# VHH binders against RCC1 domain-containing protein 1 (RCCD1): the designs that were tried, part 1

No score or structure here was measured in a lab: all are predicted.

Target 1, 376 residues: RCC1 domain-containing protein 1 (RCCD1), of Homo sapiens (Human) (a6ned2)
Amino acid sequence: MAEERPGAWFGFGFCGFGQELGSGRGRQVHSPSPLRAGVDICRVSASWSYTAFVTRGGRLELSGSASGAAGRCKDAWASEGLLAVLRAGPGPEALLQVWAAESALRGEPLWAQNVVPEAEGEDDPAGEAQAGRLPLLPCARAYVSPRAPFYRPLAPELRARQLELGAEHALLLDAAGQVFSWGGGRHGQLGHGTLEAELEPRLLEALQGLVMAEVAAGGWHSVCVSETGDIYIWGWNESGQLALPTRNLAEDGETVAREATELNEDGSQVKRTGGAEDGAPAPFIAVQPFPALLDLPMGSDAVKASCGSRHTAVVTRTGELYTWGWGKYGQLGHEDTTSLDRPRRVEYFVDKQLQVKAVTCGPWNTYVYAVEKGKS
Positions, changes and structure headers below are counted from each chain's first letter, unless a header gives other numbers; Kabat numbers aren't used for antibody chains.
F is the ipSAE of ESMFold2-Fast. E and O are both the ipSAE of ESMFold2, at different seeds. Each is the mean of both directions, binder to target and target to binder. V2 is 0.75 times the mean of E and O plus 0.25 times the DockQ between their complexes.
Where letters were taken out, [cut] stands.
The coordinates of atoms that the task and the answers printed are left out; those that the model quotes come from them. Centres of patches stay.

## First folded at step 1 (VHH)

Design a01 (framework vhh_7mjh_2)
Fold by ESMFold2-Fast, scan of step 1:
Structure a01 (fold): chain B 376 residues (1-376), chain A 123 residues (1-123)
Amino acid sequence: as target 1 above (376 residues)
Amino acid sequence: EVQLVESGGGLVQPGGSLRLSCAASGFTFSDYAMSWVRQAPGKGLEWIGRIYSGGSTSYNPSLKSLVTISRDNSKNTLYLQMNSLRAEDTATYYCARDLGYDSSGYYEAFDIWGQGTTVTVSS
């Protein structure tokens, strides 16, 4: 949405359904590949089988198992079964349309609803923190769900600014920088210290006193980034997506030194270090039910995060991209298909003298916006 | 070595039936869910359905009336029975080991693929 013109979008990872990932090859792209020049993309939302691109001019384009285009588009959100589109109406209302993915943009949508945007508050004088990104509706009083009921109201006391959905859970960031979670908790993805589901938004007490700037939800894991650039991560780790030691990587014969800080129930921090690669025993973490503080190599501050089903991507304040987790489709961008249970910098952008400004993960792929150094 | 080998493809007339097989080796077949995926000439992949280790099945709703997936764990073999075939079913058919996410059955992560077997529906 806020991207300037001197940059380009890049894609990598799974593209077996014909999703556009730059110079796509067969089923996989292992290194960041530039998308076609001349398309001013301001929003990317990716499902496992198709991707929705929204241009600055308000055009929606679908690539992959779903195809088609539509105009007057303000926003789009792609899920495996549904495509949600927010379109400009003739009045102050926006039109929300929800399509079955297989018949997206053809005939009548499965469901449609007029949405009246809430008036801007004094809390956002620049308009930058305004809710307007699906699945959170512009009114910030409801969100769209991929499962019926599709329209889900939020309690009036929640001052939502961002909402992200995983496969079974939801994360909400409010105007004060507090994080709420609800939904399925079986993999620790809610961060409350138990594996129990929550039917209603519940405040993450372990993060109280900290001001969060962003949240990201993966399939069964969760990430938030603080205003000071710290990363907190929790949930499912069987693919190493939390940057914590995992048995799946050990079974593949790949083990690496690991380091993470876990928050206790009282908010105190515990540093965790994995065993030596030479065969010293390492603790394996399948689920992490409390937010863990994650340090990036070289002490870099984080500004943005995005999660796939089994991988995580983080952009630093200096414009570097770090990825980790399940990598067998090349979605980590390291020119290989190796999975990682630790953050690794994507050297492609460094080598090309590019600063990364945005990242958006689909379940099995990664999209990146980057600008040339000296133009940002 | 982990390997999946499909067989049973060929030419079939419209309205006909065909049974595909997938022979697995190099891993404990009974521990994994298995999926069938197809790719028509010049088009992307289309997921057909999956069978869990216990034998329960899940299908693409568009294809549910056309296909039946079964398995024989004693023979390390996966099957796809197709009925009422149409020209639109002409494709290369792949079997794949399905890592999925069993918590939802929603995401299919296929880490091992067969070489594919071609099915041509034509008179």
Scores: ipSAE 0.005, ipTM 0.416, lowest interface PAE 10.0, mean pLDDT 81

Design a02 (framework vhh_7mjh_2)
Fold by ESMFold2-Fast, scan of step 1:
Structure a02 (fold): chain B 376 residues (1-376), chain A 124 residues (1-124)
Amino acid sequence: as target 1 above (376 residues)
Amino acid sequence: EVQLVESGGGLVQPGGSLRLSCAASGFTFDDYAMSWVRQAPGKGLEWIGRIYYSGSTSYNPSLKSLVTISRDNSKNTLYLQMNSLRAEDTATYYCARGPYYDFWSGYEDYFDYWGQGTTVTVSS
């Protein structure tokens, strides 16, 4: 009845703290649900208990265990322990404020610093307003950490374009399309082929010669997307978040039963290990310490990726959304709570004739921006 | 199959005390941090506190004078002791596995399994 808008944000997954995912009486949303119509949201950052929304007009709104609003906001980054906000000043300078999450936007911030946009020009060709620039600062010389010290400088020789933080690791994409990782490596999330920690950013040599366009960090896994649309993924796979075979799906019994039970020619059931003639079990990958090339169904090219704590979401060049990993809160968007160790297209957007343009995962939920097909 | 089963909820008078239990099965209980979370009628979730495998605890500052979390690793059981209960403490109380701490980035691995919850009603 009313005039259609060109695009809308959708949410699904965990919302038990009152996060805006179409707030009803449930603690989880299993199918993409439209958020408020008419709000021009350009940045979304989600913690497990609250979500920060930044509008194109510079308004910050918090939804969930933290609530409140603030103006003159250019960017926000939500973690469970703290909220980082980048505010516009009266001049070209910006003010970075770090708030304790439980008292976000109330009283004094834990820490504040004027950020001088020193003359590198704008060093983000993508202009990822919807995904947010934090935790990388606009000057690209430092980033915000959820743990003190909150301001962390980068080495002078690193020309950062994107920086993403996982539970114990960091990924950095430089201006040349090279990927660096550092932090804890126990789950293979650094991609260097070892499980050793790296205290300083280290170049991923396995990706040299390729030009990456995007990086995404999950709890304990890592993803990057090349300029040509290829997906590389590595790290922890206990929930199937790498789209590699796993034995620890949401329903352990289903994985074991599927592997152990076969039908004979006469319809009789035979309970066997899902191995070859030698009876060996099917291989499962718990940790992938090197970048692995991942193909989407139908050979689709990827353009965007985002990771939750234990799930992965990828947007294709044609505007389709694929999700996989741990799904018990409905964060995969398939109208069920089944975990997947393979990419599956979210049919909701196809059925509604929507083209997906952006995705942002919280630890246990997923936010998607989509436009009506044929509209800019 | 991971299962968390809460028990001990019920009706309690204002100023009274109540002890909730959570029986865990399907995983090595001793390897995991455990938490309690509550939800009052018509409200969102409120984190109560956590206990590591070592017995070290961390509480929501708003609730620390009201509650004590403990565990018995030999029985695979988590406990929540509540004292000086008020009508505003009426809620469904959930047992949850996690979060897992990491000192490198400060992030927590949030809850991956929840119990069905047990209802506590504080009324005279």
Scores: ipSAE 0.000, ipTM 0.260, lowest interface PAE 11.9, mean pLDDT 80

Design a03 (framework vhh_7mjh_2)
Fold by ESMFold2-Fast, scan of step 1:
Structure a03 (fold): chain B 376 residues (1-376), chain A 122 residues (1-122)
Amino acid sequence: as target 1 above (376 residues)
Amino acid sequence: EVQLVESGGGLVQPGGSLRLSCAASGFTVSSNYMSWVRQAPGKGLEWIGRIYSGGDTSYNPSLKSLVTISRDNSKNTLYLQMNSLRAEDTATYYCAKDSDYEYGSGSYFDYWGQGTTVTVSS
């Protein structure tokens, strides 16, 4: 008898470079699909052309334009041009290795550095399984950059808890729940009210007095989630990835266009047909240079967020997944390729009675970890 | 509506040359970054190269000596010239519109063509 586990990883979106997204064999997967290797995966990091999977046993597996495997792997971070891997060292130190993505895990890395990990997991009974992740190093004193120099020290006064990188910017969450941003600002992604770049971490004044629990960086947009479950979002919105709906705009109601239902040629009923629904009727915001409060439908509290290049995904306290933004490759998981400028719940997980626990976006795809409801 | 239509594929002898075309409609090629990408049967995609809005080009280093990307702005058409073709070059070739808004940074593809198949065989 096969051992059935309550949790599995699911993938959807772009997979044209051969990335594993479940049962899809083409360029796209439009509905959440279980991964063939999902039961042993504890970390997923996705680039536009390849995905890095880390197993509970410490095996790294690459899928897509980069291929190969390595052992003694504690963490991995996939970017377009570089793969960073954290491996067990000869002693208590870990070895950070950075490869060019096209030659990942082959020959000598572009650069390597011994790093000293932190001794204890912070406020987490799961310990190592939930310990900090790349691109922030376990020592919390430096991070990995996609550009040389690859090892970048953080100022001693910054007590980093989480660090996320977008295409041109960085977000840092400190131990006190404060958010810092730096890097390119041309799309408003730094949140300081200007479009100017910042060379060093700068505190988000607009979020002072609030305690943040999570940060997420997209290609050119930013998200944070407060300890109380509120979402703040800013940056580039040309694909609707910031949403910025009020509760009234997020609710379809009877006053909005009726959902079309028809039978196709073989008699199958299609609940929504035609791709004629385009965004909100109100004037759009192309760039949002300050953090904006975002309400989810039904007032749901958020606990996790992740961003692709042009889409956003949020997990609620009750285990629901909401996605919005650019959807042309099916990365929103709504069984279509329609882009959305408002949060929509991914019904697949509700229908299958699954509770979503984690989400990780690549630039054009989405990976989700979910467990069956009612497991003790 | 944005559309990209590739053409020019077919059967080619090893060592031969071939030029692929990509006709664009609904947008202007000279105002965008355009890429060529290929997919061999049963394999993942491989990025070939890009032409920037200003006309400069960049290539996958492993393919740089074998390919040339160009465009004709008056015809709103993108081209891929391939030389010294080998059996390994058998693939479906796609043109794609990049969504890169900043010059020289990484790109992501907004729109793809349907592809044109190149078979290199004796």
Scores: ipSAE 0.000, ipTM 0.337, lowest interface PAE 13.2, mean pLDDT 79

Design a04 (framework vhh_7mjh_2)
Fold by ESMFold2-Fast, scan of step 1:
Structure a04 (fold): chain B 376 residues (1-376), chain A 122 residues (1-122)
Amino acid sequence: as target 1 above (376 residues)
Amino acid sequence: EVQLVESGGGLVQPGGSLRLSCAASGFTFSSYWMSWVRQAPGKGLEWIGRIYHSGSTSYNPSLKSLVTISRDNSKNTLYLQMNSLRAEDTATYYCARVEDYGDYSPEAFDIWGQGTTVTVSS
């Protein structure tokens, strides 16, 4: 959804399947690298082995283990087994097509459904189309799932604005800025203070009274950003993706020691290594089962968030990018393969005098849209 | 010290069959999902499939009719059986260990072998 601007997309992280992550092939790109230019990309959706790019002109291009191109595309959402594509129909209607990833854009889709955008404007007869993106359908009354049934209706009382899917859970942001979650909860990713699964959308009571502007779902963790720029984060933290203290491999020595797990009063799981030494290792948090407020360095306001399987990326109001979590493929963009349990600014964009405007994480890589600072 | 060593590659005639082996050492082999991945000359990686301790397998749908993955936990060895080989199967084949995050790991490979080359030509 980016406005028309002079800018470029950058990629970094895992690209072993030939995913477009700029120049310098190999399995990994450790520093932001410009994508080969040619089109105005308005949507990037990445699976672990391929990436779908949608241009403002309606072209869809696949890069990686899946390849191909199609026209008249309004949106696309990539999962490992499934590609969902929203095609422009004759007139205002759209056609949702769900493709098996291995045969994407070839032959017949696994499933197809006509979708008519609904005017979600408050009692506006002329109404504008929904602002949502896949996996939320333009009608905002259903979403696409990578597991059958592919079309999943939402209760009519839910006025969905954004919906994001993790590996086993879903997050929904409604028109009033309330957050709902459902699905698998074993890693605390639902945020309700327990590890129990929820079959239906459940309101996050802990966030009531706050107005959220954005949600992001990782593999097993969750993030939301408030209208005032505050970050709330919860779920699985074994790789430091919540920016909460996690295990330090240097403290465990070369071999990771067996760890003791304790539950905090708030339901967080705390693990300790060894515990017998006088220099007892610092405790670390493995699971955070309800939203925790996260402060960025220097008190920066957040405006966008995106999550990979085990890493997190946040864009600030001033156009800086912070990343943290599992970094062994270089997906944090810090020119190394070190995992981090605290937010670190990606200095590449600062050094190149670029303002970051958008970020989209795949499971093991990161895509960033940035524009030059100043009006040349 | 953790090692994966592939073997069994070589020149094969079109339509032939070949079995690759991967010898694992330095870790508890039976506790990990193991995968096969290949890379054709000048191309990116292509995931072939994975196998768990119990023998449960998941395959790339494009390849499942042509390959079989198996393992022998007593010998710490992973196998890839390939049948009806075609010129397009010419590639370097890698075995890889899936990171030990259990059932929720989305194919993160933390250890790779050196690869073994299979060339299919007449």
Scores: ipSAE 0.017, ipTM 0.499, lowest interface PAE 6.9, mean pLDDT 81

Design a05 (framework vhh_7mjh_2)
Fold by ESMFold2-Fast, scan of step 1:
Structure a05 (fold): chain B 376 residues (1-376), chain A 124 residues (1-124)
Amino acid sequence: as target 1 above (376 residues)
Amino acid sequence: EVQLVESGGGLVQPGGSLRLSCAASGFTFSNYAMSWVRQAPGKGLEWIGRISYSGSTSYNPSLKSLVTISRDNSKNTLYLQMNSLRAEDTATYYCARELYDILTGYDEGWFDPWGQGTTVTVSS
């Protein structure tokens, strides 16, 4: 009781495959619920049907449709078809292992490869920083793909520091703070102003002159957070996951006039005003093919973002969590199943005197790390 | 706007047959592979089978002799025919859209959206 306690992980949303979200019961958790006490979790990666938890002690535990545990783990990345794990070897090299999710941590992996975590290349191994998290490999020269070939090299010119995969697309943040996207584009998720696919990484020219600190990929939408705390968001908005007006929420009979700032191809801003002539409903945005600037309530600065298939979560500098988008399974954490087309603060953490430090979304659930105010 | 609505569930006697329907709206149904998934009370989700955009089917080997999946692209409707139902087939049944993914392809089992589900109870 007199001893200082570290923070804890909380979960909410869909758990129909038996994923741990704190309650351990039913198919949905609508309010943030504490995860296992006494487990020091440092990484959470969630797929549709299972979740991978990595502890600071190097233990990996699976919960849901996949089960099992492994030791000497530095990182894990869960997708529906595949589990990728980065393990410590007896030497300075790390071992990357990829399993089919159905046989995760059992038998032989589908693929395994030794990786050198601290080296970028043979010419300048000391000059480049380690990548940090899967699916980007620690050497920052390649990433893990859920489909063979599993090892995907990046062009030597790309100095990647973060890479995130959506259902159809990829986002890459480089060392200079520039954003690249490629993959499927039919929902506007690449941000280039068209709905066409890109087979190779393409620079987002609309963000030119801005320095990004983080990227997040949802199923069919994209988010980045600048070094100054601004949020840029684009892609699919059928469920309101971009915090732009959606047709589905208009059925409540309320017309809310809204302004959105959209970035043009040259990086200039264009304001979009919600609302139509003569009391007609506000225009609805199903697809946003260019990055749009999103303001949080109270003018809060963003520091972290994570996306599910149809929802978005953002952590502010002050330690508040905002969520929006599709809420049918309780993944927004507002003690209901209502979908939102605007950011709403998760009051649970405020009420419990907790500061949010991290958020990780699965496709239909949300995991949050929070610390008691005045403690670490 | 993109929606899947299952129907046709209900109470069925052991050994009976039942046909479930899934009505799709808000997307070009004929361009997507579709799956059926079920969840028995107190159990996890179990994949039943899929039908490709071209009509090719694949099934969970444990269920192949009991189920048939079909589609009618003109009606934007997916079907699950179940025969010789047992008490163990009591579950909520969901339809789900599979995505084309340039990075992974159809076979990854990425399901979005899922339907609301329809409950089948097999009891005498």
Scores: ipSAE 0.000, ipTM 0.309, lowest interface PAE 12.1, mean pLDDT 79

Design a06 (framework vhh_7mjh_2)
Fold by ESMFold2-Fast, scan of step 1:
Structure a06 (fold): chain B 376 residues (1-376), chain A 123 residues (1-123)
Amino acid sequence: as target 1 above (376 residues)
Amino acid sequence: EVQLVESGGGLVQPGGSLRLSCAASGFTFSSYDMSWVRQAPGKGLEWIGRIYTSGSTSYNPSLKSLVTISRDNSKNTLYLQMNSLRAEDTATYYCARDQYSEWLPDDYGMDVWGQGTTVTVSS
């Protein structure tokens, strides 16, 4: 009884390829469900069709359209076409291996490279050591990309602490808490106030003077969490993933109504649906090209964020989970398939007296690590 | 209402060929990317491939040499051509609608699925 219980991983959302999301019916899990017992997971990385689990003992297990296992693994990063795995070497060095997802962990990898692990620097004023996770390499001088070239060097001036990849863009958090973005910008996901692509990492000037603790990249949207617990969010919002007003979309068909797009003073794009009424149509925000401050219900502080292709998940300092965005596969965890354009607390964890410690989104699903509140 | 109806399944001999059809109704077919997915008895779903609104295709590399996806926007119909069928290709085959290509970047949002058509490969 004096012994503290270990935490458990939960999954919900799309699992139609046999991805492990706990016990569910068919292709979807609509409520958080505990994952199979006996798996001591320390890293989850999910593509839309398979999930990679790394255990504390260094075992990698694949679940879904890709299957297999490997030992001596430090980290893994799953994309649709490629699986990147960081293997432990005999000393401090590591081996990065990249496989085609369909033949993952079988035969020869498509590409492999030795990497030197990053030592903790003295540049961090707080003295925090971030281990770095794929796609950022342990050396913090390069990252792995799902598209050739697979090894992508970072400028020597960048002191990368975290790097996250969306479908077309990248976000980088440096040791000083500054945020950089580059890649495709057609949906405002770079946050620079334009829809133009950036070839090289560009500092988000709108966030200067603020110290960020975390970044998260969705398919076409971006999130960062400040050291003080504030959320900044930008990019594509047609599924409500930015928690900004979006239009009410019917499931049973498409509309022939005309859309009108307008730019606000802050550069956000507001679309209005017309043609059916003589009055003014309701506005909604389709694109937010600058970081927008997002308040959670009840003034909760954020500590962690993760993004799927079209949904967002945030963990609060008090251990609550909020989700919003596209929900048609149940990936928001609210026991339904309703999409939301505002943050909603996942009541399952509250009802079960669980404190959420981590969240990791795949494109269409959500994985959550939670522990019992206080002493049982 | 939005509907996808698969047809063309049945019994086929090993080494044979089969063409599946998927008839779409209730939406503007030409505005959506379309996918084929299959499920063998007692197994999870296996993605076969996608055809974009542009007519370009993307396949599961494990199946690329065995299948061809095509579409006829004038008939609101999606096709899956399968060649050199093996017993392991026995499955229920589904067509699925992806999100609006004209408004969406590359995303895997299959929101409408057909009821499936069963293909049995046996001698």
Scores: ipSAE 0.011, ipTM 0.430, lowest interface PAE 9.5, mean pLDDT 81

Design a07 (framework vhh_7mjh_2)
Fold by ESMFold2-Fast, scan of step 1:
Order: sequence, then structure tokens, then C-alpha cells
Structure a07 (fold): chain B 376 residues (1-376), chain A 122 residues (1-122)
Amino acid sequence: as target 1 above (376 residues)
Amino acid sequence: EVQLVESGGGLVQPGGSLRLSCAASGFSFSDYYMSWVRQAPGKGLEWIGRIDYSGSTSYNPSLKSLVTISRDNSKNTLYLQMNSLRAEDTATYYCTRHLYSGSWYPTYFDYWGQGTTVTVSS
């Protein structure tokens, strides 16, 4: 897609395997840093040790522990063990290729399959036009899993629009804006109110009646954004990635230092991780098993969300970026390594008069596409 | 407070062997997958291998014949045995805790030790 104005991709967070996002301290970048000049990137997919970049011209480039390039690429999905690539075929068919990450784009793929539009389907033309991105296949009838079986069909009744995978769970957004989840549930990431696993996609009843526009899966947490710009978030919160109070942001020392600073600066602040006068500790949330409504500052509407393993990033309708969660590698973009249990706006983009259009998190890093704000 | 403390690094001659140790504290060690990762001077990180709860291991294919990872859950200690060391094995070696539990591939790390330096030189 053409951009209204010339834009640029920025990266920050972990890059210890040589991933392209700059080099603040060799292994991490703490502030948004422009990626290489002149790259027309339309898809970024990041694993913990490498990143896959797809350009509008159909070039795939790998950066980090995996390296190499390939042409005629329509999409790519970087998993730590596997790289899935969708190649353009001579016709409407696409070729799905899966490599072991260690030998990505070299020799023979571990597995390959032609993805053919379903000829019988009533909704074939609409299905093709509404085809999702990997790991959801273009036909929206199956997805790629990093664990056997690698090709997983979806029930014929499901009209999938988007599918995202966490470490142990899956989220599916259907054509009607309904959300389904399945997989491991031990951290509340399925949102059904229990910690039980689900073998098949299960409708998130807590979100019925609402129309979702997007889903995002983190390592063990989940996010969705409604058509009206509301954020719903659930799952694991040990690092504050749900924007709910937590006692384990990063290190005990950091938690104590932050607490002391808040008390000393204002005197009106209260100790949030300490015991109450009755001896009870301040409330904290380790696991949130149901979708929780999250408000951004100033009533800002959300339009995009992406999750890392332990952090969350949200783009607002006005083009601001908010991040929170585990920040030890600088992946929150606040020019420090402090973890946060509340949304904070990334001031870099505001200060540079940039409007954020897209965000994609790897497990420990963040990639952002931003354009210059026009002036009358 | 989660802590990982590596030890056992030092100067070793080419062809020699060395065993590194990692003492873990502040968490239930037996509940986590653990890995070893190294960084040679001027290079990025290189994953060596991992070990699960039961002691089952998975290695970087380039290093599999040269290393053995083991653990002692009763002592909260992780080990890396290295044999037939070469000059190219000169690096800082890190003990890491896996963020993902129950995973069947190399996964994200949430805590790292300070590292122990191994220099292979005659």
C-alpha cells in the first residue's frame, strides 16, 4: 500500500543476534532508531533471534541469527525454530515453504505446500480478497503451527480473518468480528475464566455483542481492539504487560527504587508494593483470566496492537504509540530499561512530529512505521 | 530476586576441555528450561543449547559434538561441558532462563547471568 507521505521504519529493543534495529549498547537499542535508508518494507515478523522483512517489491530479507534474501515473497512469519514464507506462484496459487531457522533460505525447505483457493466455496472471491497474513494461510481455511502437525485446518464454519499465535495459545478473529481462542491456558491467556487448555477454537463469550477489528497474541497474554477503539487485554501479568499492577516488573531492586522515588518526589504518593496499615500487601494481578477493558490516557482510541513476549504496544487513531510491560532490553522505547505496569506514550515520535501507522513486536524488540505529520 | 551466576571460565589451550557452572537462585529452578548462549568478541550472540525439566537436551547442530549440557535440580545448578576447544570458541558464556515453559524449540530468555569469559589460546 502507498503511503500518504514518505515514512520510515524504526526499531528498538533487543538486537544481540545482529538483528537490524541499530546498536545503542551492542545488544539493545533504548530509543526508536531509523532502520536502513531506502527500504520499502510492508511486513516485519520478528522472532527472538532474527527478523524477517518483506518489501513491497516482493523481496524477503533476514536479519540476525538467520541471514539471506529471496524474491517473489508475499509474506513471511518468523518463529524461533521455523521460518514460513509465502511465495508468489505463476497463477493465483501461492507456494508455502517452511525452513528450519538455522538453514533458512538455503537448500531444501523442511516442508512445502501449494496453497490453492477452495474451488467449492461460496465465498471464494471474498475469501481471497480478505485473505489474512501468516500464520493464517491466504485461503483462510488453515494455518501454520511451529509444532507438529505444522498444517492445521480450521473448521469449515469458521470464517477466519486474522490468526495470531502466542507461545502456547492461538487467537482467531472471524469475519463478523468475533474472537476465538485455544491452546494452553495456564496463564489465563485464553480468556474463558479458567486456566484450562482448549483443544479446539472456543468463542470468547465475554466479548459477544462487541465487534473486534484486531487481535494480538503475546507469549502468554492476549489483546484485542474493537471497531470503536476499545482495548481488551488478558492473560499473564508478571511483567506488567496487561497494564495491571504487578510486584515483579523486572528486578526487586528496580521495584524498590521506583517505589522510593515516587514517595520522595511528591509526598502525596502511596507505597503500592508495600503492606497496608493492616499488614496486607498492595493488590497485584499475576493472571487475568477474562478480558479486561483498558483505557488509554486522554480517552485515546486504539487502532493497532502488537505484543512481545512480555510487553504490549498500541497505536492510537491520532498516530501516537503507547508501550508497557517488561523493558529490560529497551523494547518499550522510552530511552531507558525500566519496566512499566501502565501505558506510557513513546515521546520520540511526538517530539519528531511523526505519526505512527504500524507497530510489530518481536519477543524482545519493537518495530514501528511512522510518517511525517503534514502542516497546513 | 532472580540471579544466575556463572563460573569456571578462564584460559585453556586448544584441544582442551572446560566445564562451566551456573548457580541459580530466587526462583524454582526445576520448573524452568535453561540455556547456554555465548558471544565472541565483535560478534552477536550464538545459542549453544538448552535443557528441559527432566534433563533432555537440544543443541545447536554446529556445536552438538563439542558440548554437553546437564543440570542438578537438587543444587539449583546448570552445567556446560566443552571438549576439543578451538580458538574460535573464545567468548563470554552466559547462563539463561527460558521465558517459555513447555516449549519444543529454542525460546526467549528473560534472565541472563553476568557471563564468564573463556579464552582459548596457546
Scores: ipSAE 0.000, ipTM 0.345, lowest interface PAE 14.6, mean pLDDT 80

